# VHH binders against Sulfurtransferase TUM1 (TUM1), part 10

Target 1, 304 residues: Sulfurtransferase TUM1 (TUM1), of Saccharomyces cerevisiae (q08686)
Amino acid sequence: MPLFDLISPKAFVKLVASEKVHRIVPVDATWYLPSWKLDNKVDFLTKPRIPNSIFFDIDAISDKKSPYPHMFPTKKVFDDAMSNLGVQKDDILVVYDRVGNFSSPRCAWTLGVMGHPKVYLLNNFNQYREFKYPLDSSKVAAFSPYPKSHYESSESFQDKEIVDYEEMFQLVKSGELAKKFNAFDARSLGRFEGTEPEPRSDIPSGHIPGTQPLPYGSLLDPETKTYPEAGEAIHATLEKALKDFHCTLDPSKPTICSCGTGVSGVIIKTALELAGVPNVRLYDGSWTEWVLKSGPEWIAENRD
Below, E stands for the ipSAE of ESMFold2; O stands for the ipSAE of OpenDDE; V2 stands for 0.75 times the mean of E and O plus 0.25 times the DockQ between their complexes.

## First folded at step 4 (VHH)

Design f5b (from f5 with S53Y; framework vhh_6fv0_2; at its last look DockQ between E and O 0.10; V2 from the best seeds 0.00; counts 0 for: pae E 17.3 > 2, placed apart)
Fold by OpenDDE, look of step 4:
Structure f5b (fold): chain B 304 residues (1-304), chain A 120 residues (1-120)
Amino acid sequence: as target 1 above (304 residues)
Amino acid sequence: QVQLQESGGGLVQPGGSLRLSCAASGFTFSDYWMYWVRQAPEKGLEWVSTISYGGDTTYYKDSVKGRFTVSRDNAKNTLYLQMNSLKPEDAAQYYCAAGFEDYWQTSEYRGQGTQVTVSS
């Protein structure tokens, strides 16, 4: 069962117009790679946004005790952040990012894992703008227009949704990953194969032994960066991607997605789920944690 | 100064071929995903192709698949677009753009473009 639903720009506009019981809160979850030297906070405060948006900082709302970036947040960090943003449990959250479907899936997933009842992923902000739907072009000084709330998450699906390093390592070490799981990496094929560099210069590229490449771009519309919304369409997209990258997906096996730092892995996780693939989890620490914690003997290259 | 300079456009007959080049300077070419986009008269900007940092990942607009090939030479800071079996509907001003990740919408730099005309 998906933790969130896709919503088209058109449907979102209709929802805003028709919903009379719940507050609809757009969530700007824009995030940029550090190497891009862009500022998602400044962008939120100064660039056009969906009216009444709040800003969800995936870097700030993370496990701060972890040495790895934007790891899944603790309950306290999450609840405090949501409270500060003035979010209420009965809010309908509609998540988007300014890039398209880059970091917004991660945010939507995070919200879902933390048990927020109603979460949508806008599919997507680029299309929303293209269709010239309402934007707030005012400059704001705060990351939320709402008064502070008392948000408390009531349920967590972390065990169901997240694979940690220890589990991942044991699966790899034992050889069970490749045998018992579909394991996909959302990074570029070049990074996967070790021919392109990582965004971090201090980390080699390559891949976790037993994983297969499934670049996230293969599962999104390359122009609009939208998910195919029809089940048949996304399934066809997935099948094509698998074929193109010479990968296999056994529907009888659970699936583990990963990427560089746990962001784009959610992109492909979402696509797989939309395509009807059951039991999809995320290795949150992904390649960054793997390579920093594992020895060189646990780095695969090319297509192993 | 950041510069993207497209070249290689021209007039060709239907079924003909062109090879576009984009010379990049003023920024670290290999740190960017590169894109080809085009704009036909009275039409909006449309995406044509994407290529990753090292060229190992490429995507194409459906209408150009099998006919167009994107490539890059990072040592030469140059992006290429081989266009075969050109059709009248391919006629447009073609631009190269540099952006981040697999999102052409994030283009930070874009050239002045090169004109492609397809006519009998």
Scores: ipSAE 0.768, ipTM 0.902, lowest interface PAE 0.6, mean pLDDT 95
Fold by ESMFold2, look of step 4:
Structure f5b (fold): chain B 304 residues (1-304), chain A 120 residues (1-120)
Amino acid sequence: as target 1 above (304 residues)
Amino acid sequence: QVQLQESGGGLVQPGGSLRLSCAASGFTFSDYWMYWVRQAPEKGLEWVSTISYGGDTTYYKDSVKGRFTVSRDNAKNTLYLQMNSLKPEDAAQYYCAAGFEDYWQTSEYRGQGTQVTVSS
C-alpha cells in the first residue's frame, strides 16, 4: 500500500540476517549540490558502503527531454537504469545516502512511484555507521556488483504523486492554492523570503505565491538526521516545525510540497506522510521550473 | 565533539573595523559551508554572510555588502569575518555556524558568539 517504508539500521541488519527468499539490495542514492564540490560517484567507488550496494544516480535517472534538473524519469530511462544496475522485481531495495535523509527519500519515492514492490528507506546511514554495523571498505570499479537484468516497470503512480507546472500555475493564478491546499516549500526561509540567494546565480530567490515555508531540516533530528519513527514523536516534530515557521496545516485539504528542483521536497513529503497527512503530492519542477516558466511577476517575497 | 569558538568582538567607534575569527574542531571543516549570523537584543537570528567549502563563493546580506568580507583558512580550520565601516545597526552577538548550503537557520553547529558593540 505505501510506496516505501522506513527501516531502522537495527531492523535492517535483522532483515539481512533472516531473509532467505529474496535478494536484499542496498541502494546508495547519494546526491550533492553542485556547489558542494563533492563527488558522489567517487565516494561510492572509494568509501565504505553497505555490502552489495548499487549506486542510483539521481542526476542521470531523470527525464532526458526536460531542460530542468531532476525531472521524474520516463519509463524507458528508469527501466534501462534498473536493468543496467542488475535490479530484479523481487529484490528488496533499501535506499540510503551519505548526507542523511537528503537525497535518499527522492530515490525511494521514485522506486515506489515506478511500482517496485518492496522499497525501504534506511533511517539512516549515519546511524548505521554510528552503530558500527558491517561495511564493505573495498575500492570498486563498478556501480553495481550484479550482472545486467531485464527490468520492466509495470505501472506508474505519477498521476497520484506529481503536480506539474500547468496545474500549479492554474492553482496560483486562480488563488486556489492558498485557499484550498496546504502548500509547503522545503527550501530555507531566507531563499523562500527572497532575503538570501539561490545556489544557482541565474535563479532569483523568493517563493511561489500561496506556499508556506517548511525547511526540511526542521523535520529531522538535528544531530542524527533521522525521521522520528513513533507516531507521537513525528506529530510533535511536525507541530513544532509548523509553529516555528508560522505555518498552518488543515487536515481536510490536499497538500503539495516543493523545493528547489524536486529533491528535498520529498524529505518533507515523507515526514508529512509519516504523520498521517493524506493526499501529499510533489510539484516536481519546483522553484527552478516555476521561475523560468512564469517570470518575475509570479514571484512572492516576504521582508519580515 | 564539534566545537565552534568565536572571538575578535569588542567595542568600536562608528566607521571602525573589527576582524572576527571562528575556530573549528571535531569535524571535517573543509566539508562544510560556513555562515556568520548575528542577533541584536530582542531580535531573532539574522543571516550575515555565507562562504563555500573552499572559499571560492561568498554571499552577503545587502546591508553589509562592500563593508564585510568573509574568508576561511581550511588548513587552520578557521573562519573569518572582516568588518569595516561599522555602523550602530551592526551591533549584535555574532555567531559562526556550520551546515549545508541554504540551511543556516537549522545549521548543525553554532558557537557561543562574540559581542560587537558600536558606540560613538
Scores: ipSAE 0.000, ipTM 0.135, lowest interface PAE 17.3, mean pLDDT 86
ESMFold2 (binder alone), look of step 4: mean pLDDT 83; pTM 0.839

Design f5c (from f5 with T106E; framework vhh_6fv0_2; at its last look DockQ between E and O 0.15; V2 from the best seeds 0.00; counts 0 for: pae E 13.0 > 2, placed apart)
Fold by OpenDDE, look of step 4:
Structure f5c (fold): chain B 304 residues (1-304), chain A 120 residues (1-120)
Amino acid sequence: as target 1 above (304 residues)
Amino acid sequence: QVQLQESGGGLVQPGGSLRLSCAASGFTFSDYWMYWVRQAPEKGLEWVSTISSGGDTTYYKDSVKGRFTVSRDNAKNTLYLQMNSLKPEDAAQYYCAAGFEDYWQESEYRGQGTQVTVSS
């Protein structure tokens, strides 16, 4: 089950209006692929944002000792970042991004894995803007309006939530991945099949043997980029996606999600969990780590 | 210089068909997801359809599903939109936009558009 709750724009506005005990802190977790040539920091500082937002930089708040991008942050890195942003443990964090539900799920998930007590994923900022809910259009110079705090995470659910390379490789090598797991890749079908290039030009496309394609766009509203909020609706969406991509999901098996660098994998992870799929984990290093560590002999193409 | 040029618009009767084209140049067309968007009078820009870089993934606005088909020819750097069973509410200036997955609103790559009019 998700380590955070989905919240609609309407419900969020009501929460802000009604909550009297906890501080509501919107979290802008906007992230762009480098190839998009967009700047999430500049956007935060200069574009309209939810009032009182902080900026959560998924590039900076990662394991910087890892040669792979967006690896799950160490406790120290995370705690320091949260402290610098002035986050308190009793804050209600409401995560969003300017794309919709692209990087915000990753952020919300990260916060949840690190044991923050109350995390919401806004579903989503696009709809929030569409409904003309309050925005701060001022230019700011800082990534937080709050004074620094002393944030210390108390729990970690990394073991439960994350599959590392070693585990993933052993599953693939032994053939156990396909046999014992539902393994889904959130990347585009073309990247999965090896017919489209990776955003990173120095690595090939393809997929991890034993995985199935489940492009994250298939699980979101294509226009609003929202999750279906009703359990029945998201379930139907999932079933349709599985059918469309000729995939199978065995509810008796645990599930492992992956993507390029661990970002969009959380999108489909979230959708699966919302649909009631139990035991969903993320292969954090995802395709980038896989390719760079495993070599070409462990790259599958097409639907192999 | 990035250039997108839409064509194929025109006047059709309700139930008619049009095929829009978008010629792209000045950037690596095959690296971009492409979008069709439209703007009707006194309305904002609205999303119509999306196609992935390789063309293997397509999305449609609900109101155009079953009627519109997006496609692309990367060898020709061209995006297409086949519009069948056109309705008056489909009348708009149609634009193609180049962008990345799930982020078309901020695209700097958009053409001048082609006008679609649906009238009896």
Scores: ipSAE 0.024, ipTM 0.444, lowest interface PAE 4.4, mean pLDDT 91
Fold by ESMFold2, look of step 4:
Structure f5c (fold): chain B 304 residues (1-304), chain A 120 residues (1-120)
Amino acid sequence: as target 1 above (304 residues)
Amino acid sequence: QVQLQESGGGLVQPGGSLRLSCAASGFTFSDYWMYWVRQAPEKGLEWVSTISSGGDTTYYKDSVKGRFTVSRDNAKNTLYLQMNSLKPEDAAQYYCAAGFEDYWQESEYRGQGTQVTVSS
């Protein structure tokens, strides 16, 4: 089964009303692009949130020994963060973000990979607000309303979920990525082709040889930013995106997703899994790690 | 330095009209897709409209389709949003954003916004 499930705003409200045994903990996992000049911490503290929310800081809950942003956290970093937020293993976690299925898939996925038993991805907070469901509009001074707990993650599925740089490099160098994998890049087509700049001026655009462009916006509703929940709707959405970007998807092959820094790649990974695609992993370091470690001879441009 | 400056907001009655402008500088405006995005106090960021770099293609959020019209003047580096038949739910801080094809969420630049208020 997937590491987390989607839950609609309506189903979430019903769950809150009916659940009498387990604590339900909404998780604000908002992350904004630097160019947006927004502050996710300030927004959590000062703007309306789902009642009883904690704030999951994707930037802070990452591997601190890595020079690359958003790398998957170590067990110690993760356990300390969850303990400080007061999370318990039997909590039902419901992850959302203020943009709409932008950073919350990464958080839900992280929780699942670290073995948290019951994780939902809210599909999504914008719809929750549109439907006028309950919000806590108070200003707060802390990122959690709960006392510190003693969280200890008991499982890790990193080897099934993550491709590291060494594996990715060997697949590219041998030619096997193009031949034996479905490899998708969630970045925009222009960044993929090398015709438009990366958001960071010190990172050239282009793509990892053997990858295909599958921009993440093509797999969400353009207005609501929701995943299609009906099986036929997700298949139609995926089929259109593959056609529009001239991509192939061979169901017999394993799949690797990437993006700029490992956040938006989970958006497309989630959509593929909803469509029934098995064996989908994320190249966590993504374009940023690739370019900085591999150098210019390993940058592809335009479409092959 | 890149700048986007929105203007034209204000207070209107339901059913009224406003025209927003966004003046751009510090980048090649005609290379960029432009977006209007809004934020109401009780909602997060919400996409409103998109216009292609050449102005040939426009897209609208369903709730504003037929009421709002996006346009651009590449010679003047200016983006526009004509808003007709305004409703209380349109009240928000409106931002223009510059980015690449189809990906307003990865827009490279966003202005400081202009406030639209609609009496109920």
Scores: ipSAE 0.000, ipTM 0.311, lowest interface PAE 13.0, mean pLDDT 87
ESMFold2 (binder alone), look of step 4: mean pLDDT 85; pTM 0.853

Design f5d (from f5 with D31S A98K E108D; framework vhh_6fv0_2; at its last look DockQ between E and O 0.66; V2 from the best seeds 0.00; counts 0 for: pae E 13.4 > 2)
Fold by OpenDDE, look of step 4:
Structure f5d (fold): chain B 304 residues (1-304), chain A 120 residues (1-120)
Amino acid sequence: as target 1 above (304 residues)
Amino acid sequence: QVQLQESGGGLVQPGGSLRLSCAASGFTFSSYWMYWVRQAPEKGLEWVSTISSGGDTTYYKDSVKGRFTVSRDNAKNTLYLQMNSLKPEDAAQYYCAKGFEDYWQTSDYRGQGTQVTVSS
């Protein structure tokens, strides 16, 4: 069940115009793959943005004690970051990224898991720009226009939302993953099958035994990268994707999503939830943690 | 190294047809969704079409539906775009792109492009 709601650009504009009680804070959670050679911080500071936006750095707001990237942040790291950005608990946060629905789902999910009361995922910034809705084109020197706050998260849904390595490994080792779960990998089919390299040259590609490929692009609009907002539409999209990749989804089973480092896995998690799939969790460490902690005997290739 | 090479562009009159090709190498072509994008002068890059890895699913920009057909030959590592009933507004540099992480905005996954001109 989503810990945030989708909001269309049109609805967002209406919300901004009509909301009189809560502060609406757009959250730029743009993150780029290293191979793209783009700078999300520079882009925030210099390129047009939604007015009054703050920048949420998914690289910085992570568990830095973990050797794996993009691990779910500790309470302290998260609270400090939110405080520095001047976020208030009663703020309505509207998350977006400049790519589309790439890193913004992860951010929205993180906020939701940490118990922020009202979180929206803008669906999406590309459409927002296309519709010529208001942008701030000024250059700024800070990642927030707001004074620092004292943000303290009071609730965590980590247990409900996150599968850790130990749990994942036990499921795989026992054979329970394939038997009792729908397990989907959001990475490209080539990476999944072990025919294409990982972005990291120091780890092999392949997949966790018992998982199925569900590349996240197959679940988004090919042009706008938006989620189909209608339940029927996203369900149809999901069915087509499953068929295309020769995958199966048993609605009676819980579902575990994964990817490379826990970012795009949230994209498909969100799509599945929108399609009405219950009990969807994220293996946070995903492939990077798996391959670095598991022996070669736990790396599958091609299709199971 | 990923390589994409577009061809088949040219000058046609309105109502004419062209067939674009994209030769792919340096990756497992059959494992990736592919897409066509285009950029007209003084306009931004825009999406045109997408095809699934197996070719079973295709998507099109609304303005080209019914006129353009995307296809692929995985045995030949080639992507195609059949363009019929061409209009002046279709004139652009056309690029094929690999569906790695499926964001067509990044130039690193596009070829050099092929020019399509539509003029009387």
Scores: ipSAE 0.292, ipTM 0.700, lowest interface PAE 1.6, mean pLDDT 93
Fold by ESMFold2, look of step 4:
Structure f5d (fold): chain B 304 residues (1-304), chain A 120 residues (1-120)
Amino acid sequence: as target 1 above (304 residues)
Amino acid sequence: QVQLQESGGGLVQPGGSLRLSCAASGFTFSSYWMYWVRQAPEKGLEWVSTISSGGDTTYYKDSVKGRFTVSRDNAKNTLYLQMNSLKPEDAAQYYCAKGFEDYWQTSDYRGQGTQVTVSS
């Protein structure tokens, strides 16, 4: 089960109108691929946002000792960031991004893994804008409208949610990943097969041996970028994607999701969990860490 | 450099048919999902159809489902949109698009467009 709940734009607006006890804090977790040449910080400061939003910087809120991008943050890094944003433990956090279910699942997941009690993922900001719900179009100078707080995370579910490089490498080397796990890669098929470049020119394409391609776009509505919310719709979407990409999912096996740097892998992890798939973990370092630590002899290409 | 060139637009009467083409170069066409999008004068860019890199998976906006068929010829680096039973509301500038990470909204990867007009 996901560590956060989905909330539709309509339900979110109703929640804002009815909630009288706890502060509702929208969280802009926008992250753009470097090749897109867009600036998420400038966009937060200058473009319309949900009123009272804070900005959660996925690049900055990461393990500072790792040479790899977006590695899960240490408790200190996370607590300092939440404190600087003025977040309180009893806040209801509602996470969104400007792309639409691209980076916001990673942020919602991070909040949940670090034990924040009430986290929603907005499904999604594109729909929120289409329905013309309230936006704050003012230009601002800060990434939070709140005074600094004292945030101290008290729980961490990292051991239940994350596969590290050492575990992943042993599973691949032994052949157990292919044999005993459902392993999915959220990157596009061309990147998976090694026929198209990674967004970073210094990283070769290909895939981790034993993984199956499950491009994250196949699990979202192609027009709205929303997760299906009805149980029949999520199961139908998953079954179609598995068939289309010739993937198998054995419900008796544990599941590992990966991607380029641990951001879009949470998109498919969330879809699988919404569909009721148990024991889904993320290989946080994903393709980037794999390639740079393992070397070319551990790169697979094509569908074998 | 990625290049996409749409063609095949024109003027047709309601109920008529057109076949749009999109010639692709500057990237490995067969490795990418491709999109058709359209823009009417007062409206923003609107998704129409999606096709997987191998051509075996297709998606359509509800209003065109059953009337439009997307296809591709990977040997010719060409994307197609067969449009049947055209309605006045289908009139728009049509673009093919190569989205990065399957997102069609980036303008960096679409062509110049071809005009479809449905009248009389």
Scores: ipSAE 0.000, ipTM 0.233, lowest interface PAE 13.4, mean pLDDT 87
ESMFold2 (binder alone), look of step 4: mean pLDDT 82; pTM 0.841

Design f5e (from f5 with S53Y T57Y T106D; framework vhh_6fv0_2; at its last look DockQ between E and O 0.26; V2 from the best seeds 0.00; counts 0 for: pae E 18.1 > 2)
Fold by OpenDDE, look of step 4:
Structure f5e (fold): chain B 304 residues (1-304), chain A 120 residues (1-120)
Amino acid sequence: as target 1 above (304 residues)
Amino acid sequence: QVQLQESGGGLVQPGGSLRLSCAASGFTFSDYWMYWVRQAPEKGLEWVSTISYGGDYTYYKDSVKGRFTVSRDNAKNTLYLQMNSLKPEDAAQYYCAAGFEDYWQDSEYRGQGTQVTVSS
């Protein structure tokens, strides 16, 4: 049972036209790196959006008690946010972002982990715009057109989907990560190897010992930023990426994805799952938490 | 002040070559992914190529794969685009832009562009 499904722009438009039972709610989950000097909230309020969209702020909808960014939200934070946005449990949520499968996978995954029954990942907003499908160009003052609801998540798949620091550290310390898992890092190869800087100036680059580089861009169409939707196509894409980066994937092993702060790791997690890779989890804290908690002796560089 | 200055454009015959350059200043060049984009007459801005911080990872538009090569010299704060086997459909104003992790849209770091014309 997948947490969410891909939906093409064409299929989405058809869904909107044909669905008569459930409310279809587009979810703008746009997020920008601070260095981009863009404002996702302003963009939602002022730029063209899919009609009837709500805004899902991955910065705000996170564990605020954690010192690390984009940590998986508590039930209360999540439920409150969904309630404020007026989301209902029987809504069909269709997640997108303005970058194109950048932060929207994280959002869709979050919704899925929290047990929302029907979640789609739009594949993707870039193509949706390219095909000239309907947009709302009005300026709005609110992040939702819907009245507040009472949203309560009923299921959580956190244990299945998330690897925490303690587990990750023990796997690394014991050597079990490299031996028993496929562990992939979605960051750039340069960051992985320690030759390029992190977005945060206060932490070094490098990688978690036992992990392999799998830059998320290698698994998306470089022009449209879409996932290959056909199983054979995404599998071929994955195989090529693995080859290009001299990585290996053992299908008999479970897989752990990571990145900088837990966002792009979901991009590659999604691609792996689409390619039929079973048992894929996310190390949520990813590199930022790892570096800040583990110390320099647990930073690998180059290729180990 | 952030500045990107493209150069190297010109008029070439089909099958010809050009090498574009982009000189960057006013920001930490090596902290950004760099992009080449282009705009042909009566067409929108379209992505052409992307290169990561240190050049270890590159992307190309399908129609330019095998013909175009992006590179960068961080010591010189310069981005390059080698364009071989040019086609009429490659004619456009070419721009360089700075971004992070494969995002260039609405970037405030973009140059004035250099014109590429392909004609016999």
Scores: ipSAE 0.014, ipTM 0.296, lowest interface PAE 8.0, mean pLDDT 91
Fold by ESMFold2, look of step 4:
Structure f5e (fold): chain B 304 residues (1-304), chain A 120 residues (1-120)
Amino acid sequence: as target 1 above (304 residues)
Amino acid sequence: QVQLQESGGGLVQPGGSLRLSCAASGFTFSDYWMYWVRQAPEKGLEWVSTISYGGDYTYYKDSVKGRFTVSRDNAKNTLYLQMNSLKPEDAAQYYCAAGFEDYWQDSEYRGQGTQVTVSS
């Protein structure tokens, strides 16, 4: 069973019209890079949203004991957040973001890893708006229209979904990452090669030795930011991206995705899974954790 | 709030030049990558050029490389596009946009546009 499914805007509005038993709860999971200087909370409160949306704050719903951003939340942090948003276990959650399949894959993945039964990723909000489907343009004062609930996550698939720093470091140190894994980095090619700066000025650019560049934009439609549908379209998109970035994918090997802080890595993880690639995990701490824990001798540049 | 205001468009002969400007306000301009995109009648948006937030790295669509030059002045919060050797194919509404990396389609941070018309 997949942790979440894609849903088109058309299929979503059909679901809303036909579902009579379970609440359908759209989830605005918008997150912006700090360098973009945008305010996702203000946007949720003041700009059009899918009716009945809640706001899932990726920054806040994270491991509070970690010095690194966006680390996977503890059960307590997650359960408290879901309770405060009024989410119930039988709710059908439909996750979107205002950028276009940027942060919403991370949110959908988090919900699925924590065992929420019915999660969809909307493919995507920009297309939803372009098709002129219903929006709620009212200004609101709260991040949820629902009363507080008593949410208790029942199980976690973290062990199957996440690579931590210690495992990643041992794979790099031993040389096994390059030999035994498909390892992809979703950051832009310039950040990967070390030729463009990271958004955070105190973090050098470069890449984890043994990873290959697979910038997340290469796996989305360049105009709409949508995932191609499964089957021929997603396979063709993946094949083109691998060719364009001179990457290899051996289906017999496990796969690890990474990025800057564990958000955009889920974009490419999702595309790979849609294409039928098995055993895809995320290095949650990604480039930021890697650099700060490992130091400069473990930074690779260009394609070496 | 964030505002991008393009200017400098107009009517020009083939082979002529125009210099577009984009005045930015409501955000820290020097923290953003900036883009020029354009839209011809009955066509979708087309990426033209990108410049990194410090101005050190520039990128161009192949068809404009060598003819167009993107630049920025972070002290003046202004983005520029110098357009030389203009062709009828360059006629379009030109927009500036703020974002990062491959993200140029954020309609929320796109200006109102300035029209470039190339007569032949």
Scores: ipSAE 0.000, ipTM 0.148, lowest interface PAE 18.1, mean pLDDT 87
ESMFold2 (binder alone), look of step 4: mean pLDDT 85; pTM 0.857

